VH-VL binders against Nuclear transport factor 2 (nutf2). Designs and how they scored, part 20

Target 1, 127 residues: Nuclear transport factor 2 (nutf2), of Dictyostelium discoideum (Social amoeba) (q86hw7)
Amino acid sequence: MQSVDPQVVGVGKQFVEHYYGIFDSNRAGLTQIYQQQTTLTWEGKFLSGADAIVKHIVELPFQQTNRKINSIDCQQTYQPGIMITVTGTLIIDGEAKNQLKFVQVFNLASNNGSFLLINDFFRLVLD
Below, E stands for the ipSAE of ESMFold2; O stands for the ipSAE of OpenDDE; V2 stands for 0.75 times the mean of E and O plus 0.25 times the DockQ between their complexes.

## First folded at step 16 (VH-VL; framework fv_dalutrafusp)

Design k04 (from c05 with light chain D50E E55Q; at its last look DockQ between E and O 0.85; V2 from the best seeds 0.00; counts 0 for: pae E 3.2 > 2)
Fold by ESMFold2, look of step 16:
Structure k04 (fold): chain C 127 residues (1-127), chain A 120 residues (1-120), chain B 107 residues (1-107)
Amino acid sequence: as target 1 above (127 residues)
Amino acid sequence: EVQLVQSGAEVKKPGESLKISCKASGYRFTSYWINWVRQMPGKGLEWMGRIYPGDSDTNYAGKFKDQVTISADKSISTAYLQWSSLKASDTAMYYCARHYDDSWGYFDYWGQGTLVTVSS
Amino acid sequence: DIQMTQSPSSLSASVGDRVTITCRASQDIRNYLNWYQQKPGKAPKLLIYEASYLQTGVPSRFSGSGSGTDFTFTISSLQPEDIATYYCQQYKNLPYTFGQGTKVEIK
């Protein structure tokens, strides 16, 4: 049977838990994750570089967020890197009625024994 | 360090109420599901239900629906399992366990268990 | 509900032996299966998730395989500390369900 390398799955899952842990606790802390070379497309808006990306995220009209994660899929990419796709439900301001389905894609590049976030895509899914 | 610390053993009579607790530490309580798992003496594991403390969403296994109540108090990072009227057949070990996501649905950390004994 | 059937219910083997436990689902669960170890008097511990991935810190002598309805858990070389009951658990659908367990002892 075909399967993804366990190391790829382990890294991808750890990254997702770390990323959302920071996002949902203190979005300004995402400066630890976004790099100068990182790009983000957020609901169609293209942003480049850590400063622009974190500023955008901090300024979003959310006070508090939580995520019910449905799926996390990981695959190794060309040259050691990892593509991660996440689906879930975003809960805004602790309100069960304020639930939005989302998809997010992270592309991590290998950096000699570690991984760096290079590409990020975020979309709300309305059906 | 992730920890789930459960309340102490209980000895009860049929018809009494009971609320046992599972206190979480070392992680963001509102971002992970808390599950309750029953193990009757000498028997296997049975999933009872779960709660997402971030919005109080709950799911129950059919045999436990309307038999117990699962709740959480996010201000003190604590999940609860409650009976309004215990039966002798509720005698069991009860575990809490967390999981992050439905894609792998695994319980990576467990509480130490709470023994509930119900006898007349 | 999805029924999970483990075989055997118990087994006894010598240190160094290969141990195999099977788990059968009542319907196709793809690879949505976990394996847990429970030592006497202790809470269960996750060993394997998604049928075949080792959890961090789990010794490499443990492995899992399978997809669909038939799954296998293997201890390549049984150690004294592996005395425990092992459970499979499906997460394809709610309610989550466990197999009945397999007790592993040393001869």
Scores: ipSAE 0.486, ipTM 0.849, lowest interface PAE 3.2, mean pLDDT 91
Fold by OpenDDE, look of step 16:
Structure k04 (fold): chain C 127 residues (1-127), chain A 120 residues (1-120), chain B 107 residues (1-107)
Amino acid sequence: as target 1 above (127 residues)
Amino acid sequence: EVQLVQSGAEVKKPGESLKISCKASGYRFTSYWINWVRQMPGKGLEWMGRIYPGDSDTNYAGKFKDQVTISADKSISTAYLQWSSLKASDTAMYYCARHYDDSWGYFDYWGQGTLVTVSS
Amino acid sequence: DIQMTQSPSSLSASVGDRVTITCRASQDIRNYLNWYQQKPGKAPKLLIYEASYLQTGVPSRFSGSGSGTDFTFTISSLQPEDIATYYCQQYKNLPYTFGQGTKVEIK
């Protein structure tokens, strides 16, 4: 069975861990991840640029969030970069009753030995 | 630095209750699973169960279901493993270990272990 | 439950030798397989995750391969500090399960 480059997987998973770590602890801190060229489609709402994206995320009606991640898949893009798909359960305000399944997709572009988030998709999965 | 620090060794008698702890630091406690792993003297590793401190979701291996209780206090970043009534066969080293998600189920950090000795 | 059958239970080899440990799953676990090293009196340490990925900081003499049901852990050149018991672990399904372990000693 073929496998993805361990470095790609490693970087991708580290990004996810880092991203959600910030999201769940300090949403405003996501300014260190989202760039001016980053775009986000959040539940169908298109947002462009770090300012608009972070503002939207900060204004989400969740007080606290945690994520039980079910899957993280990574692939190298044609141009140097990484595509990441994440599935999991969003836990809102620490209550077991407030759980939402979600899918999130990240597209990272290689940049001077690092990676920049270029595209972000977030969608709740409803039963 | 990520650390899992477990409570000290326990010497107990059969029938006694026991609650051992695993205190986490250096990361967001509520965002990672805590697992408990048993190792009987001179034997291999046995996964007992896990808890997600973010919502206290808990899973047990069949042989440990209703034999132990796994819990967590997120206010002090501590996970617990407890027995209501110890048996001599519970004598073992008990480890806590964290993992991130269901598709990332490798235990990258472990506690130092808690030795539990149960004898008459 | 998914049974992990590890082989051999123990082995003794000389410094510099190539050491190979196998782990077989009772069903397809894809690449959801980890390898741990446990030295005497110490907690286990993650060496390999997802069957073949080397954990950060682990020497390159350690490697893993396989997918599906058959997996291999290899020490390309056994060192004295590698004296330990090694375990495979699947996380495809709950409950997570470990192999019986392989005790590695130096001749």
Scores: ipSAE 0.458, ipTM 0.874, lowest interface PAE 1.1, mean pLDDT 94
ESMFold2 (binder alone), look of step 16: mean pLDDT 93; pTM 0.952

Design k05 (from c05 with heavy chain Y100W; at its last look DockQ between E and O 0.50; V2 from the best seeds 0.00; counts 0 for: pae E 2.8 > 2)
Fold by OpenDDE, look of step 16:
Structure k05 (fold): chain C 127 residues (1-127), chain A 120 residues (1-120), chain B 107 residues (1-107)
Amino acid sequence: as target 1 above (127 residues)
Amino acid sequence: EVQLVQSGAEVKKPGESLKISCKASGYRFTSYWINWVRQMPGKGLEWMGRIYPGDSDTNYAGKFKDQVTISADKSISTAYLQWSSLKASDTAMYYCARHWDDSWGYFDYWGQGTLVTVSS
Amino acid sequence: DIQMTQSPSSLSASVGDRVTITCRASQDIRNYLNWYQQKPGKAPKLLIYDASYLETGVPSRFSGSGSGTDFTFTISSLQPEDIATYYCQQYKNLPYTFGQGTKVEIK
């Protein structure tokens, strides 16, 4: 079976860990990830730019979050970059009984030896 | 720096109860699974079970189901493995180990191990 | 449960030798296979994850290959510090299961 470049997977995993670490500890800190050119579709709502995106995320009606990640898939994009697909369950406000399934997709663009988040999709998955 | 520090060696008698610990630091404790792995003297590694401290979701290997209890106290970033009644056959080294998610089920950090000796 | 059959159970080789360990899964586990090194009196250490990916900080003389049911772990040039028992581990399904281990010694 053909495999993805380990470096691509490594970078993708590190990004996801970093992103969710910030999200779950300090949502306002996501300003270090979202850029002016970043776009996010959050539950169908389209947002553009770090300010609008972070504001929306900070204003989400819950106090704390934690994630049980089920899968992380990474691929190298045609343009230097990484596409990441994440599935898992979201635990909100410590309510273990009310876990929400979700899918999130990240598109990272290579930039001067680093990576920038360009596209972000978040959707809850309903049964 | 990620660290898993386990409680000290235990010397017990059959029938006694025991609870050993694995204290985590250097990462978000509630976001990673903690696994327990048994290694009997001179034998191989056996996965016992795991817990997700974020919601206390727990899975056991069949042979360890109802034989041990895995728990966690997220307030002090500590996972536990306990027996209600030890057997001589429980004599082994016990390791805790971390992994992130079901798609990345490799144990990247391990505790130093807790030796449990059960003898009459 | 998925059974992991590791071979050989033990081997002795000279410094500089190529060492090969195999692990066979009782069913298709894709690339959900890891390799660990355990030195005497120490906890296991992750060397290879997902069949072929080298863990950060691990010497390049270690490698892994395979997919499906048959996997191979290789030390291209055995060093004295490589004396240890090596284990494969699948995480395709719960319960996670290990191979029985391969004890590697130096002649």
Scores: ipSAE 0.339, ipTM 0.844, lowest interface PAE 1.6, mean pLDDT 94
Fold by ESMFold2, look of step 16:
Structure k05 (fold): chain C 127 residues (1-127), chain A 120 residues (1-120), chain B 107 residues (1-107)
Amino acid sequence: as target 1 above (127 residues)
Amino acid sequence: EVQLVQSGAEVKKPGESLKISCKASGYRFTSYWINWVRQMPGKGLEWMGRIYPGDSDTNYAGKFKDQVTISADKSISTAYLQWSSLKASDTAMYYCARHWDDSWGYFDYWGQGTLVTVSS
Amino acid sequence: DIQMTQSPSSLSASVGDRVTITCRASQDIRNYLNWYQQKPGKAPKLLIYDASYLETGVPSRFSGSGSGTDFTFTISSLQPEDIATYYCQQYKNLPYTFGQGTKVEIK
């Protein structure tokens, strides 16, 4: 078998659309996704737990964000779960000149027929 | 509730200009591509082009490039398809439809369609 | 441009029959293939995305399979309400392209 299970890719794509849909429309709504066990590394800053993570994200110096995805890769993990890597361009405050390349990694753990976000890494990519 | 509501049917003569609209509601307009799809009478679906209202980025299918203009007005969540000079061959049903991103290129919501009839 | 060829162009079947429609791409599109249903006088409706995923609210009698260049859409037990034209659509490359459509009728 030389391909990822379509089910794994489907879950990963649905998660990514859901996550960025909330992030770009109402970041406070990310309390639906981040858990007490979740950790985020945002540009090297480590944050643990939903409250700290969502506070950090809400307080970012952006009023509006959009993104354009360049790539998404998904793989099943041993724990079990799904590891998702995303690359793309973040568009800040509706201005084409405010574009930042980024990479983000999500680790989802299987939990009783669903998935929980466990690890999150966000990095801007200097060009 | 996500909705795409298109402007009403049009009856025009060759050479006239026309601008039809697609008004979005129930979601963040600037986060989704709006696509235009043509269906000539008794024929299949043809992708014409799209716009990303977030930055006004546009793409056209080659046969429609320079034949139509796709635009959007973020302030009223509306996308447009425009002809400067209609031809009889432009008689068709025109749909708008959205998709999120290039790797999510499935059209999950469609407008009801705008029938454009061009006859002399 | 990636050409999408559907087969057959039309078919007639009885209620309860299994119906199969095929779609062939002129080059590898991986699983970037969607299926739409268009009932007479209505806008198209997404049924299946990424070759095999059933859209929310779509009856389980609809299914899709395939990857690369060859794709199959199946209605396991045709119902009267399934009278429609079905289209495949690729999104691997711009311009996005549709198959020519398959009209499904009930005998």
Scores: ipSAE 0.427, ipTM 0.836, lowest interface PAE 2.8, mean pLDDT 92
ESMFold2 (binder alone), look of step 16: mean pLDDT 95; pTM 0.963

Design k06 (from c05 with light chain Y53N; at its last look DockQ between E and O 0.63; V2 from the best seeds 0.54)
Fold by OpenDDE, look of step 16:
Structure k06 (fold): chain C 127 residues (1-127), chain A 120 residues (1-120), chain B 107 residues (1-107)
Amino acid sequence: as target 1 above (127 residues)
Amino acid sequence: EVQLVQSGAEVKKPGESLKISCKASGYRFTSYWINWVRQMPGKGLEWMGRIYPGDSDTNYAGKFKDQVTISADKSISTAYLQWSSLKASDTAMYYCARHYDDSWGYFDYWGQGTLVTVSS
Amino acid sequence: DIQMTQSPSSLSASVGDRVTITCRASQDIRNYLNWYQQKPGKAPKLLIYDASNLETGVPSRFSGSGSGTDFTFTISSLQPEDIATYYCQQYKNLPYTFGQGTKVEIK
């Protein structure tokens, strides 16, 4: 079986942990990740730019949230970058009865030794 | 800095109950699984079970199902392992360890271990 | 349950020697295999995750390879501080399971 570059996986893991850490603790802090050139499709709604994206996320009707991650897959993109797919469950208000399955896709672009989030897709998954 | 700090050594008698703890710090407690691992004296590592503090989802290895209870108090970032009635065979070192998700089930941080000695 | 068979149970080698430990899974676990180092009186420490990924801060003399059912852990040049018991661990399925361990000593 072929394997992904460990560095790619490492960066992907760090990004995911960092992103969801901020999301679940301080959504407004996502301005650290989303850039002016970042685009997000959230449940089919297209958003462009950090301001619009963070505003939308902050205004989501979720209260306390945690993410129970089921899977994270990483690949190196053709251009220096990383694409990440995440599946998991949103746990709202810490209640087991209030959970939402989701899929999220991140496209990171290499930028001067770091990575920038360029594309983001979020979709709830129905049973 | 991520840390898992476990409660101190225990000396108990058979039939006694026990609850040991693993206090986490330096990360979002509710976003990582906490695992319990047993190591009997001079033996290898045994995965006992895990809990996701975010929703208290819990899984046990078959041999530990109904033998122990794993729980967590997210208000103080602490996970617990408890016995209702200890046996001499429960004498072992018990470790807590975290992992992030089901696809990356590696235990990157461990507690220092809690030695439990059960003898008459 | 997925059984992890580790070999050898123990070995003794000289400083600078190449050390190889194997771990076999009772079924295909893809690359869902980790390696830990446990020094005497200490908690285990993650060295390799996902069969071949070196954990941050771990010396480059440690490596892992393999996929499916057969995995190898290697210390390219054994150092005195490497005296420990090493464990493989699968997380393909619950329950997670460990190999029985390999005790590494210095001659």
Scores: ipSAE 0.416, ipTM 0.862, lowest interface PAE 1.2, mean pLDDT 94
Fold by ESMFold2, look of step 16:
Structure k06 (fold): chain C 127 residues (1-127), chain A 120 residues (1-120), chain B 107 residues (1-107)
Amino acid sequence: as target 1 above (127 residues)
Amino acid sequence: EVQLVQSGAEVKKPGESLKISCKASGYRFTSYWINWVRQMPGKGLEWMGRIYPGDSDTNYAGKFKDQVTISADKSISTAYLQWSSLKASDTAMYYCARHYDDSWGYFDYWGQGTLVTVSS
Amino acid sequence: DIQMTQSPSSLSASVGDRVTITCRASQDIRNYLNWYQQKPGKAPKLLIYDASNLETGVPSRFSGSGSGTDFTFTISSLQPEDIATYYCQQYKNLPYTFGQGTKVEIK
């Protein structure tokens, strides 16, 4: 294989748009994405399971978020599934002065004709 | 679900001002870019510019910079395209269309178009 | 600005024919290339994104391929409802630019 399967990239983009659509609209709705087996490392803090993960995200000091995405990269995994890396700028509370660069990595596993989020890494990128 | 509904056709004379609208529904307005695309009679599609309603960031194609103003009103989920002084060459169909972000630079939903006719 | 050149500017084909349209970019745009269909009197409709990905609800007779500077759009078996003008569009760089369009007719 000399390049990434375009269908893998299509699924990855669809997931990212869906995930951030929920995150930026109503973070509590992320219960429909995170599973019992999912792990999240958020700025170095390890969290396991949907309840702990969603509680952490809902309790972040962000009232409202938007984001501008710089890059998205997707690759098929042998799990099978899709590994996704996103870089961008997080805009907090509608203020241009509250912009933070970030990277986020999602690992999706194929399961019964759908994809489940199993690993998630979020990092602010310091200047 | 997702809809972009544009204001009605306009018949104008050269030198007049005009503001046309694109009202969004069925999605979070501040999370998607709104683009304006011109189609002159019998011609192809031309990207004019875009706005990100989340922070009002705008970009213009060079030929339209300083010729039009793109704006948005978050409180009513509406984007605008505005001329201070119309020219006969502004006669065209104008579309609004959305895209998610730079890596999603494909326009998945379009307004129905607004026909602007400028003649003396 | 990245210029997009489509070929041919128009074509006429019979129902059932395979139709091919090409699009050339003035510089490398990787796969950041989309195809739209515009039926007479209607807004454009996204058919294919990122050179080869079929948009949801679009019939499978439509396909796209290519990367870099040369791209191809194909209708495997032309249908009467495919009468339209087809546009390619790049999004590698602002300003976004469209090809000049290819008008497809039956007969």
Scores: ipSAE 0.606, ipTM 0.885, lowest interface PAE 2.0, mean pLDDT 92
ESMFold2 (binder alone), look of step 16: mean pLDDT 93; pTM 0.951

## First folded at step 17 (VH-VL; framework fv_dalutrafusp)

Design m01 (from k03 with heavy chain S31N; at its last look DockQ between E and O 0.80; V2 from the best seeds 0.00; counts 0 for: pae E 2.3 > 2)
Fold by OpenDDE, look of step 17:
Structure m01 (fold): chain C 127 residues (1-127), chain A 120 residues (1-120), chain B 107 residues (1-107)
Amino acid sequence: as target 1 above (127 residues)
Amino acid sequence: EVQLVQSGAEVKKPGESLKISCKASGYRFTNYWINWVRQMPGKGLEWMGRIYPGDSDTNYAGKFKDQVTISADKSISTAYLQWSSLKASDTAMYYCARHYDDSWGYFDYWGQGTLVTVSS
Amino acid sequence: DIQMTQSPSSLSASVGDRVTITCRASQDIRNYLNWYQQKPGKAPKLLIYYASYLETGVPSRFSGSGSGTDFTFTISSLQPEDIATYYCQQYKNLPYTFGQGTKVEIK
């Protein structure tokens, strides 16, 4: 069975944990991740640039969030980079009644020994 | 720095109740599962159950279902394992360990363990 | 429940030797298998995850391979500090289950 490069998986894992760690603790802190060239499609709404993206996320109508992650898949992109797909359940305000399934996709580009988030897709999965 | 610090060793008698703790730090407690693992003297590791502190979702292994209770207090980043009535056979080392998600179902950080001794 | 069977239960080898431990699952678990090291009096430590991925900070002499039902853990060159009991663990299904462990000693 062929496997993905362990380094790619490791970077993807760290990115996901880091991203959601910031998202769930301090959404305004996502300015550390989103760049001016980053684009986000949030529930179909297209956003461009760190300022617009972070503003949108900060203004989302919930207080506390947690995530039960079901899967994290990583692949190396054609350009030096990493594509990540995440599935999970979003927990709102720690309440069992407020749970939403979601999928999120990250496209990271290699940049001088590090990685930058270039594309982000977030979509709730409705039953 | 991620740390899981467990409560101290316990010496109990059969029939007594017990609640041991696992306090987490260095990460967002509510975003990771906490697992409990039993290790009887000179034996292997046994997964007992897990809890997601974010919503207190809990799963147990069959042999531990209704034998113990796993809980968490997210206000102090602490998970618990408790018995209502201890048996001599509960004598063991108990570890807590975190894991992130189902695709990464590995336990990357462990508590130091709590030794529970139950004898008449 | 998924049963995990390790082999051997114990082994003794010399420093520098290649050590191999196997783990068999009672059903297909894909690559959802981890390997842990537990030194005497200590908590287990993650070494390998996803069957073959080396945890950060773990020496390269440790490796894992396999998929489906048969898995192998290898120490390419046994060191004195490797005295421990090693465990495989599946996380394909709940409940999570461990192998019975393999005690590794040095001659």
Scores: ipSAE 0.701, ipTM 0.918, lowest interface PAE 0.8, mean pLDDT 95
Fold by ESMFold2, look of step 17:
Structure m01 (fold): chain C 127 residues (1-127), chain A 120 residues (1-120), chain B 107 residues (1-107)
Amino acid sequence: as target 1 above (127 residues)
Amino acid sequence: EVQLVQSGAEVKKPGESLKISCKASGYRFTNYWINWVRQMPGKGLEWMGRIYPGDSDTNYAGKFKDQVTISADKSISTAYLQWSSLKASDTAMYYCARHYDDSWGYFDYWGQGTLVTVSS
Amino acid sequence: DIQMTQSPSSLSASVGDRVTITCRASQDIRNYLNWYQQKPGKAPKLLIYYASYLETGVPSRFSGSGSGTDFTFTISSLQPEDIATYYCQQYKNLPYTFGQGTKVEIK
């Protein structure tokens, strides 16, 4: 029988916890995650490179965010790396009444014993 | 290092109120659910409920709903379990435990437990 | 609520024995099941998640299997430090529920 390697799940989950820990505490700190080669599609807007990506995220009209994570799915990719899908609910500015369902996809590439974020997709789940 | 440190043991009488605490450190408190688990003397584990400190969303197991209050103070990274009026049947060990997401759903860190003894 | 039934409630075995504990759910929980170890006076410790995934740092003599309603936890060769009570826990639906526990002792 075959299943997802638990080590892949562990790495992917650790990345998600780290990423959102920074995003939700101080978005400017995401400069430590995004690379020159990273691309982000944010609600259909394509951004390339760490500077453009972090500027976009910092300038979003949210002061504080938190998120309740529903699912984290991880799979090893052929160009050794990890594809991660995340679903959950984004809580904006501490407002329990105003919550947004979202999906986010991270593609991590293996690089000399570490992982680099290469692709990032964020969408609100509407309808 | 992730830690959940609970308040000390309590000896109380029936009818008294009580609020016990679970103080978190080493991680972003508002990003994780805090669960409360009861263990009556010589018995197994019972999930009581949980809180998401980021928005104070709470869920209770049916038998504990309206029997206890789960709350959190995110300014001091602390979750609480409280009773308005204790009963002798509330004598138990109480644990707090965290989890991150619903798809893997496991409690990776636990507090050391708070023993509550309720007797006349 | 989903009821979790463990079997046996207690057992006694010799060092080196294979120990098997079963856990039955009252309805299909797919693989949404965790196993915890609790030593006397201590908080529970996660051993296995998602029915069969071994937590980091947990010895390889521990394993889990099953899906749906029937689950098995195995210690391939019981060691003295494995004296504890073991609990299964489902997280398919709220409220989360635990089995009643299985106390493992050494003869």
Scores: ipSAE 0.589, ipTM 0.879, lowest interface PAE 2.3, mean pLDDT 92
ESMFold2 (binder alone), look of step 17: mean pLDDT 95; pTM 0.961

